# VH-VL binders against Imidazole glycerol phosphate synthase subunit HisH (hisH): the designs that were tried, part 19

Target 1, 208 residues: Imidazole glycerol phosphate synthase subunit HisH (hisH), of Pelagibacter ubique (q4fnt5)
Amino acid sequence: MNVTIVDYNSGNISSVINSFKEVAKDKVNIEVTSDLNKIRSSDKVVLPGQGSFKSCVDALNAINGLVETLNEFTVTNKKPLLGICVGLQMFADLGYEETETKGLGWISGKVSKIDNQNNKFKLPHIGWNEINIVKESKIFEGIKNKSHMYFVHSYEFIPDDKSVISATTDYSSNIVCSVEKENIFGTQFHPEKSDKLGLKIIENFLNL
Short names: E, the ipSAE of ESMFold2; O, the ipSAE of OpenDDE; V2, 0.75 times the mean of E and O plus 0.25 times the DockQ between their complexes.

## First folded at step 7 (VH-VL; framework fv_cemiplimab)

Design k1 (from b31 with heavy chain D103L S105R; at its last look DockQ between E and O 0.03; V2 from the best seeds 0.00; counts 0 for: pae E 11.5 > 2, placed apart)
Fold by OpenDDE, look of step 7:
Structure k1 (fold): chain C 208 residues (1-208), chain A 125 residues (1-125), chain B 107 residues (1-107)
Amino acid sequence: as target 1 above (208 residues)
Amino acid sequence: EVQLLESGGVLVQPGGSLRLSCAASGFTFSDYYMSWVRQAPGKGLEWVSYISSSGSTIYFADSVKGRFTISRDNSKNTLYLQMNSLKGEDTAVYYCAREGYYLSRGWYEDAFDIWGQGTLVTVSS
Amino acid sequence: DIQMTQSPSSLSASVGDSITITCRASQSISSYLNWYQQKPGKAPNLLIYAASSLQSGVPSRFSGSGSGTDFTLTIRTLQPEDFATYYCQQSYSTPFTFGPGTVVDFR
């Protein structure tokens, strides 16, 4: 099995790489690249993202053919894809960080700034928080409800279809922290930074 | 060699406090959830508490909740159990145990795969 | 909380015998069931994890089976060193709970 972690200059993804390689061991081949052919031939793709929504989208668009390749992989061929943090957010139609920016549009919705209720809540949301699993998800197999995951974000994905929501977390409000739509999986939290349970989620994805 | 070594078990009066330590060696301590399990004399095993690798997730048995605190120092490869408001029923051998995780059918399952020798805590007037 | 029970509480057997110990959970715990062996004055040792997986270093005469609520530990061709107390333990949810134990002694 070949799994590609898309490296498109979306920030420091070393933790993602390390965690996935650790879980994969010698059973799964992990590629870290933006090479379109590697992505096309991969069995699964991981789309990480750090920074702003706009910066990540711009970074994707800066690589000729990458978005199209990802669309072919995810939408046309229906192969498993995991978006992490801003990677998840880019699933949306639109993001409003910095400026209105078009996302990948794989899951209808928008990415908006978390309402911190007049500074009652600190942004970004950083650290460990428990997740509320609201729907069964393939990547949550063996994950107990109320498990803690690690968060780093100031914006939230708000899907139009609530049925894609697999988990939420309580911060300023009930924030979506995981989605599942057919072959598309996304986590707002960072499984690569979420200890054993995070690794379990990674394993679940690799074993899809 | 993978090893856990408990210490700190002594005789203490009811209402007293005691801190147990568990020194880990032979493995990457920071990668594992750790638990305390106790066994009263002549009785069965009772799970007390566990703490996640980073220390961010903690759970307690109801019997010790509010009285015991679990912590870890990954830089020292040491697990701690702070016991306050001790009662006679807290008398037991206290084991620290590594909560190993194993891939099974596509997901991880947990088991206490490494145990210390235990340290005896006696609560008596 | 999930309650664990075991049967029998004790049994007597001879070297060479095959014995079976049962464990029951008050609710389904899938395969999140472990078996431990404990000898007097010693810490428990993990025998079986995930209901049926043999821990490394454990003799093959030990086996586990079951899922959901009912589980079984079987020891084939009982050896002198197998006389001990055996505990089942669920790892499905906190608080983790152990069975009351089964004492296996000499007949």
Scores: ipSAE 0.005, ipTM 0.573, lowest interface PAE 9.8, mean pLDDT 93
Fold by ESMFold2, look of step 7:
Structure k1 (fold): chain C 208 residues (1-208), chain A 125 residues (1-125), chain B 107 residues (1-107)
Amino acid sequence: as target 1 above (208 residues)
Amino acid sequence: EVQLLESGGVLVQPGGSLRLSCAASGFTFSDYYMSWVRQAPGKGLEWVSYISSSGSTIYFADSVKGRFTISRDNSKNTLYLQMNSLKGEDTAVYYCAREGYYLSRGWYEDAFDIWGQGTLVTVSS
Amino acid sequence: DIQMTQSPSSLSASVGDSITITCRASQSISSYLNWYQQKPGKAPNLLIYAASSLQSGVPSRFSGSGSGTDFTLTIRTLQPEDFATYYCQQSYSTPFTFGPGTVVDFR
């Protein structure tokens, strides 16, 4: 089985690479590449993202044919994809970090700044926080409700279709921290930085 | 005064094409998601299509998917529905509707809060 | 797709009556349920959003309740202008489906 971590030069993805390779061992081939043909032939794709919504979208668009290839893989061929942090946020149709930016549009919604209630809550939302699993989810198999995951973000994804929400976290309000729509999975938290339970989520994705 | 005004509904033959328009006034059109909702004579309401505020995200009901397209021109405050390969079952009054967003405690609620008066499309040989 | 049902399909009532209309979803939709009123030849008008929140400008004799799968619209002290068709609609997931409608007719 071949799983590609998309390397599009949007932040340091070394933790993502190391965590996926640790879980995959010899049973799953982990490729780190922007090569379009290798992405097309993958069984699964991981879309990491760090930094701003705008910077990640610009970085994807800077690689000729990459967005079209991801659309074909994800929407047309309905093969499994996991978005991490800004990777999840880019599923939206619009993001408002820095400037209004068009996202991938795979899950309708918007990415907006977390309401910090007149600075009652520090941004970014950083550190360990509990997740509330709100529906059956393939990537949360063996993950107990109220498990702790690692967060670092100032913006939140707000989907239009509420049935895609698989988990929330409580920080100023109920923040969407995971989505699942058919073949499309996303986490706002960083499973690669969430210790044993994060590795379990990675394992669940690899075993889909 | 907040208004939506549909136009373009006429009699067409099966297999024909038609484009509907919806003119918006009295609000910032580019802030709102928009839908088309239809109602066959003597029948209930059926959601047809949905377009995000920027136009980047579009959904259709299965009954029209592949035959209809939806678009908007935010500089002209206008929503469009292009209908191709029309069938008798597409005969209906077509409403454009604004999706109101109601933020409460960090969670969005939505509903169709503003409707046009509708335009009648008749598909008959 | 989430199927919406309404009961009754029609009812006869007099001015001054209090009536209830029920709506049921085929799966839980939490509180993402809206109510609309429609008069013949006219567009629908939003009454209630989020199951129980009254839209601005709607008379207080209208109220909504429920969550999950079961929802109720109540009209207290019916007025002549309340004789219409009422639709529920879920806004939980696409396709955003409507109930079949309830006709409230003058007895």
Scores: ipSAE 0.007, ipTM 0.535, lowest interface PAE 11.5, mean pLDDT 89
ESMFold2 (binder alone), look of step 7: mean pLDDT 91; pTM 0.934

Design k2 (from b31 with heavy chain T57R Y102T D103F; at its last look DockQ between E and O 0.06; V2 from the best seeds 0.00; counts 0 for: pae E 10.5 > 2, placed apart)
Fold by ESMFold2, look of step 7:
Structure k2 (fold): chain C 208 residues (1-208), chain A 125 residues (1-125), chain B 107 residues (1-107)
Amino acid sequence: as target 1 above (208 residues)
Amino acid sequence: EVQLLESGGVLVQPGGSLRLSCAASGFTFSDYYMSWVRQAPGKGLEWVSYISSSGSRIYFADSVKGRFTISRDNSKNTLYLQMNSLKGEDTAVYYCAREGYTFSSGWYEDAFDIWGQGTLVTVSS
Amino acid sequence: DIQMTQSPSSLSASVGDSITITCRASQSISSYLNWYQQKPGKAPNLLIYAASSLQSGVPSRFSGSGSGTDFTLTIRTLQPEDFATYYCQQSYSTPFTFGPGTVVDFR
């Protein structure tokens, strides 16, 4: 089995690479590339994202044919994709970080700044926080409700269809921290930085 | 002020053991991966090991694997390096280093953005 | 393991010179390349991350470029405080290897 971590110059993805390789060992081939043919032929794709919504979208668009290839893989061919942090956020129609930016549009919704309630809550939301699993999901197999995951973000994804929400976290408000729509999976937390439970989520994704 | 302060470097005999400490202050220690990096006299830098924020994920350079152990106590903001079966090639200044998170002011890399002053370990009979 | 090389191993330069240091990786590391400065008896100091981004507080006379396997650190209008050893380091995958260093000495 071939799984591609998309390298579109979205920052340092070394923790993502190392965590996926640790879980995959010799059983799953992990490719790190933006090569369109490698992505098309993959069994699963991981879309990481660091930085701003705008910077990540600009980086994707800077690679000719990449967005179209990801659309084909994800929407047309319905193959499993995991978005991490800004990778999840880019599923949205629009993001408002820095400027209004058009996302991938795979899951209707918007990305907006977390309401810090007049500085009552610091931004970014950094550190370990518990997750509230709100529907059955294959990626949460073996993950107990109220497990702790690692967060670092100032913006949140607000989907239009609440049925896609698989987990929330409480920081200022109930913030969406995981989504699942058919073959499309996303986490706002960083499974690659969430120690053993994060590795379990990666394992569950690889076993889909 | 963000600080890392190493201690424990001394002269030890080959085959001996030594424990280094690194005290962290001025930042939320439990949010960061930490590394040890060493530098033999007159030589370049060599990454030795890192430990995840909770301590559950640990990696070593091949040159020290099986002989060194890394740990942390987040309640005391302290990083440790236990060095066993020491040999002459382990003689070096040992630095404690913070791995910057990808969510920080204007940079995305797991670069070592904060370093301690280093502590000298000498392995000689 | 990803091996890093640097060129030159040392150079002599005068204040006001512009100098260039090259770093090569044994395989592609994309832009996951950092540069550090180290003065004798002191800890390293981060200069550049992600191949070309200046760390906060680093003077604009420092610049980095490159991607893939070939990277360059340039110091324009060398100042007295710039005489030091410079290391590249890949942060692409463990072990996070350093180059052997380039010593920049006063002429």
Scores: ipSAE 0.006, ipTM 0.540, lowest interface PAE 11.3, mean pLDDT 89
Fold by OpenDDE, look of step 7:
Structure k2 (fold): chain C 208 residues (1-208), chain A 125 residues (1-125), chain B 107 residues (1-107)
Amino acid sequence: as target 1 above (208 residues)
Amino acid sequence: EVQLLESGGVLVQPGGSLRLSCAASGFTFSDYYMSWVRQAPGKGLEWVSYISSSGSRIYFADSVKGRFTISRDNSKNTLYLQMNSLKGEDTAVYYCAREGYTFSSGWYEDAFDIWGQGTLVTVSS
Amino acid sequence: DIQMTQSPSSLSASVGDSITITCRASQSISSYLNWYQQKPGKAPNLLIYAASSLQSGVPSRFSGSGSGTDFTLTIRTLQPEDFATYYCQQSYSTPFTFGPGTVVDFR
């Protein structure tokens, strides 16, 4: 099995790389690349993302053919893809960080800034927080409800179809922190920073 | 005040063992990844190892892999570095460092934002 | 492993001068480059993270720039307390690696 972590200048991916390699061991080949052919031939893809919605989208678009390749992989061929943080957010139709930006449009919805209630809540949301598993998810096998995951974000994904929501977390409001739609998986939290339980989620994805 | 305080550095013979400690205070220790960074006398900085918040994830530099062990006791707010099979090349000031999250413009990055004063380990016959 | 280099290895300057230190990575590290200052007998201090973000408490005369493989640290209006050794460090992937350092001393 070949799994590609897409490296498109989306931020610090060291933890993602380390965690996936750790979980994969000798059973799964982890490739870190933006090579279109490798992505296309992969069994699974991880789409990380740090920074702003716009910067990540721009970074994707800066690599000729990458978005099209990802669309082919995810939408046409229906192969498993995991988006992490802004990677998840890019699933949306539109993002409103910095400026209105078109996302990948894989899951209808928008990305908007978390309401901090007049500075009652500090942004970004950073640190450990409980997740509320609201729907059975393949990547949450063996994960107990109210488990703690690690968050770093100021924006939230708001899907139009609430049925894609797998988990939420309480911060200022009940914000979406995981989605699942067929072969598409996304986490707002960083499983690569979420210790053992995060590794379990990664394992679950690799075992799909 | 956020502080890290290393201890345990002494003179040891080649092949010997030594355990360093790093006491953390002023922050929630269990929320942070921790690293060891060393500096040989008159030389530059070298990352040695880091450990995740719960200790479930550990990584080492190749130069110390198989010889050093990193651990933590969150109940004591203490980080440890067990050094075995010590070599002359391991002579250095050993710093413990917090891997803090820095955030700017929607980006976050791991950086060593808090350092201890360091503890000197000398490996010599 | 990602190799980090710095130039120059040392430089002499006077108070009030503007100096620039360069750091280069063997491969692209995006903007995940940190700068540290170290004085003799002291632990390093974080100056800049994410290539250009100033750490809290650090004077504004310090600035960082660059992305990909080439980065620079600039100190404007050098102060007496700025004479030290400066290190760049990539945080893009493990093992984390430091540049060899640049010594800034008095002319």
Scores: ipSAE 0.027, ipTM 0.679, lowest interface PAE 4.0, mean pLDDT 93
ESMFold2 (binder alone), look of step 7: mean pLDDT 91; pTM 0.933
ESMFold2, look of step 8: ipSAE 0.006; ipTM 0.570
ESMFold2 (binder alone), look of step 8: mean pLDDT 90; pTM 0.932
OpenDDE, look of step 8: ipSAE 0.007; ipTM 0.561

Design k3 (from b31 with heavy chain Y33W Y102T D103I E109G, light chain F96Y; at its last look DockQ between E and O 0.11; V2 from the best seeds 0.00; counts 0 for: pae E 14.1 > 2, placed apart)
Fold by OpenDDE, look of step 7:
Structure k3 (fold): chain C 208 residues (1-208), chain A 125 residues (1-125), chain B 107 residues (1-107)
Amino acid sequence: as target 1 above (208 residues)
Amino acid sequence: EVQLLESGGVLVQPGGSLRLSCAASGFTFSDYWMSWVRQAPGKGLEWVSYISSSGSTIYFADSVKGRFTISRDNSKNTLYLQMNSLKGEDTAVYYCAREGYTISSGWYGDAFDIWGQGTLVTVSS
Amino acid sequence: DIQMTQSPSSLSASVGDSITITCRASQSISSYLNWYQQKPGKAPNLLIYAASSLQSGVPSRFSGSGSGTDFTLTIRTLQPEDFATYYCQQSYSTPYTFGPGTVVDFR
């Protein structure tokens, strides 16, 4: 099995790489690349994202053919893809960080700044928080409801279709922290920074 | 028989260095996360560090971070703890422990299911 | 960090008694709680994992319960070999932390 972590200059993804390699061991080949052929031929893809929504989208678009390749992989061929943090956010139609930016549009919705209720809540949301599992998810096998995951974000994905929501977290409001739509999986939290439980989520994805 | 055997514990001066070893037998060492846990004389248990199966994931307690390093040689079925800049507060029996993973009824977790006999490290002037 | 506490710090009991030890976490740890027994000069032994699962080889007189922040270890019909120190430990997140221990000695 071949799994590609897409490296498109989306920030420091070393933790993602290390965690996935650790979980994969010798059972799965982990590739870190933006090579279109490798992505196309992969069995699974991980789309990480650090920074702003706009910067990540711009980074994707800066690599000729990358978005089209990801569309072919995810939408046309229906192969498993995991978006992490801004990677999840890019599933949306539009993001409003910095400026209105068009996302991948794989899951209808928008990405907006978290309402911190006039600074009652600090942004970004950083640290450990409980997740509310609201729907069964393949990547949440072995994960108990109310488990803690590690968050670093100021924006939230708001899907139009609430049925894609697999988990939420409480911070100022009820924030979506995980989605699942067919072959598409996304986490707002960072499984690579979420200790053993995060590794389990990674394992679940690799075993799909 | 599943067994862990620590060695290397001796008397050292403050500021000194020491390397502990833990030899594993009776199980597939490379399949397990391993931890070091210490116990000061007459005190409770304190987790020190763990290392993943491949060695790619490592964590330390704040009390030893920057001073201790953890490593493993899966070809030798051995776990190591390199201790530098030792302090009196580091005096303890050091245990190596196997982390056993469990998946049951939607639970994913671990426990220290196998322990060594421990090796005593004494830091004193 | 998650702080673990135990109650009582020590207790005296007789053979045949039933005793209960309490462990509390500073935050919810779901069921990621383990219990260990330690005798003087010996390494700890795992008794209970996942809050209520009995480790293989451990007598059935040992039982664990609880979830979230409050947990209990119960020893029914205390035997002479059960006099020891007992520790709870959370495996929910790093750093792993232990309770301070509960000493169970002869009355």
Scores: ipSAE 0.005, ipTM 0.546, lowest interface PAE 10.1, mean pLDDT 93
Fold by ESMFold2, look of step 7:
Formats: structure tokens, sequence, C-alpha cells
Structure k3 (fold): chain C 208 residues (1-208), chain A 125 residues (1-125), chain B 107 residues (1-107)
């Protein structure tokens, strides 16, 4: 089996690469590339992202044909894709970090700044926080409710369709931290930085 | 042989403190979440606390929150329960228990698949 | 907190009988339900995890079923060594909670 971590200059993805390779060992081939043919032929794709919504979208668009290839892989061919942090956020129609920016539009909704209640809550939301698993989930198989995951983000994805939400976390408000819609999976937290339980989520994705 | 051995249970006065230990052997201790579970004489089982494999995630039952702390030393394969402000209602046999999960298994369960023999804590009134 | 109930609280049975113990959760716990056996003076032993999965080394006369809020432990062809107390336990969310137990005595 071939799994591609999309390398589109989304910042330092070393932790994502190391975690996926640790779980995959010699059983799953992990490639790190933006080569469109390798992405198209992959069994699964990982879309990491850090920085701003706008900077990640701009970086995707800077690679000719990449967004079209990801749309074909994900929407047309319905092959498994995992978005991490800003990778999840880009599923939205629209993001408001820095400026209004069109996202991938795979899951209707928007990305807005976390309401910190007039600075009562520090941004970014950083550190370990518990998650509330709110529906049956393929990637949360074997993950206890109220498990802790590692967060670092100032913006949140707000989907229009609540049925896609697989987990939430409480930080100032009830924040969506995971979505699961058919073949499309996303986490706002960083499974690559969430110890053994994060590696379990990665394993569950690889075993789909 | 996979084993858990609790120790430290004694008679203590109300308001007192006590530290329990659980020595693990026969498995890679640092891979597993650990729990404390207690059973008052003639009563059922009550979950007390867990600690994740790295020690980064900790949770307590409401009945002991603020009075008990849990820790582990992965270099010594040992789990600890520090019990403060003890009450008569804390009288119980205390078990350490391993929560079964592995990254490479097809199902994880989080059942308590290995238990120690227990250590009796008596809080005199 | 998720409250667990069990029925019956006790029962008497003969060797060879088939017995059934039920467990109910106060809210859905999916399949995060475990069963334990405890003999007098000893620690509990895991029988069933994930509602229906038999723990390694447990005799095939034990089985579990159910999902959501209602769960059943069945012991077919009861043996003398099955005299014990049986507990269900949810591992869906903290605090993890146990049922009150079912005592199985030989007649």
Amino acid sequence: as target 1 above (208 residues)
Amino acid sequence: EVQLLESGGVLVQPGGSLRLSCAASGFTFSDYWMSWVRQAPGKGLEWVSYISSSGSTIYFADSVKGRFTISRDNSKNTLYLQMNSLKGEDTAVYYCAREGYTISSGWYGDAFDIWGQGTLVTVSS
Amino acid sequence: DIQMTQSPSSLSASVGDSITITCRASQSISSYLNWYQQKPGKAPNLLIYAASSLQSGVPSRFSGSGSGTDFTLTIRTLQPEDFATYYCQQSYSTPYTFGPGTVVDFR
C-alpha cells in the first residue's frame, strides 16, 4: 500500500513524516511529494498544513494542477484523505484568516477566529485538551472519549452540516476538532504530536 | 509472566496520607495506560483514576479528585497512588490494572486485562 | 456519569444450566462494554471486551452481546468453576463505571 504526504511547502512537516513512518514501518510505503502522478496513484493521501489558511491555499495553488489532482482523488474517486490542522480547515468553502480566502469546498462551512471572549482565553489554543467524540468514527476506533490531544490553532472550522462532526473540544466554546465524511477525515489537533493515542489515530487511518 | 503487585496498604487514621505502589513485570510498562480500581468490603468495583502511558493524561473519579494524585516511573516500571485527606469511605482493596491497547491491534477495548492482587487500605473512624 | 445496572443481583443455578446476566447503561456506550468475573478473595478477571469479544484463554461457553444501552452475558453449560460474581463495566467515557455485580451461586 502507498500513502502520500503532500509536500506543498506548508512549513515543517517533519513530525508528520516521522509519525507516519513510525506507524507504517515496512508494511506501508510512505511517500512525501507533490508529484501529481504519485498522488493520483496513491491509495491514501495526507494533507498537512500549518501557518495561515491563506498561506496554505496559496501554496497549494502555486503547484500547477495540484488542487485539481486532490479534487479528483478526494471528491471524484472518493479515496481516503486526512487533513491535519490547516489541512482540515482548507476543507471549508471560505476562510477568514488574514483575508477572505476560498478553500477547497469539500465540506461546506467556514473557518473563523476562535471567539476568545474579549481575551478571557489566550490564543492560540495551545497545549493538551480533551476531546468529546460525538459519533461512531473509523479513525477514533480504540480511542477513549475524553482522551487528550495536542492543539495549536487560533482559527476554527465551522461546518454547515453538523453530522460531519466526529469530535469537539471545549476552549472558550465548543470547537470542532475532528470531522469525518465518507472518505474525508480531518483533525484540528495534531495526531503526530499527541503521543500513543495520536499514533493510534494515524494507524486507524492507514488501516482503512 | 505478566504481573502487577500492589503494596503499601495499611491502617491509617482519618485525614491521614498513604502512598500505594504497583510494580509491573513481564510486559513493556511504558506502552500501557494504567488504572487504580478499588472495592470497599462487601461492595462492588469503583474506578479511581488512570494515567496514560507517557503520564501526560490523567483523570480522577469525582470521589477522590483533589485528594489523590497518580504518577508513574517508567524507568522503574512502577505506578503510584498518593492518597491524602483519607476518609472512612476510602476503606477498600486497591487494585492496579492495565488497560489493554496497542497501536498495532485491530481492536483495543480499553478493558482492564491484567489486575494485581490488591492491597487493603483501612481508614479507621 | 454513566450509571450501569445489572440484573439479577443474584441467582442460583445447577451445573449444566444456561444462565443470562443483563447490564444496562444510562446512555449509549456503543460497544464499549466489558465483563469481568471475580471469585471470593481474588482480583477480577476479564472475560469479554468490546461487548462481544472473548478474552484469550476464556472458555467458549462464555459469550457477550448487545450494543448501545442493553448488554447480555451468557454462560452455557455452567461449570462448578463458574461460581463467582460478574461485573459489567463501561469504558466509553470517564469516570469508568461498573455495574453492581451479579452473584452466581450453585444450588
Scores: ipSAE 0.006, ipTM 0.487, lowest interface PAE 14.1, mean pLDDT 89
ESMFold2 (binder alone), look of step 7: mean pLDDT 91; pTM 0.938

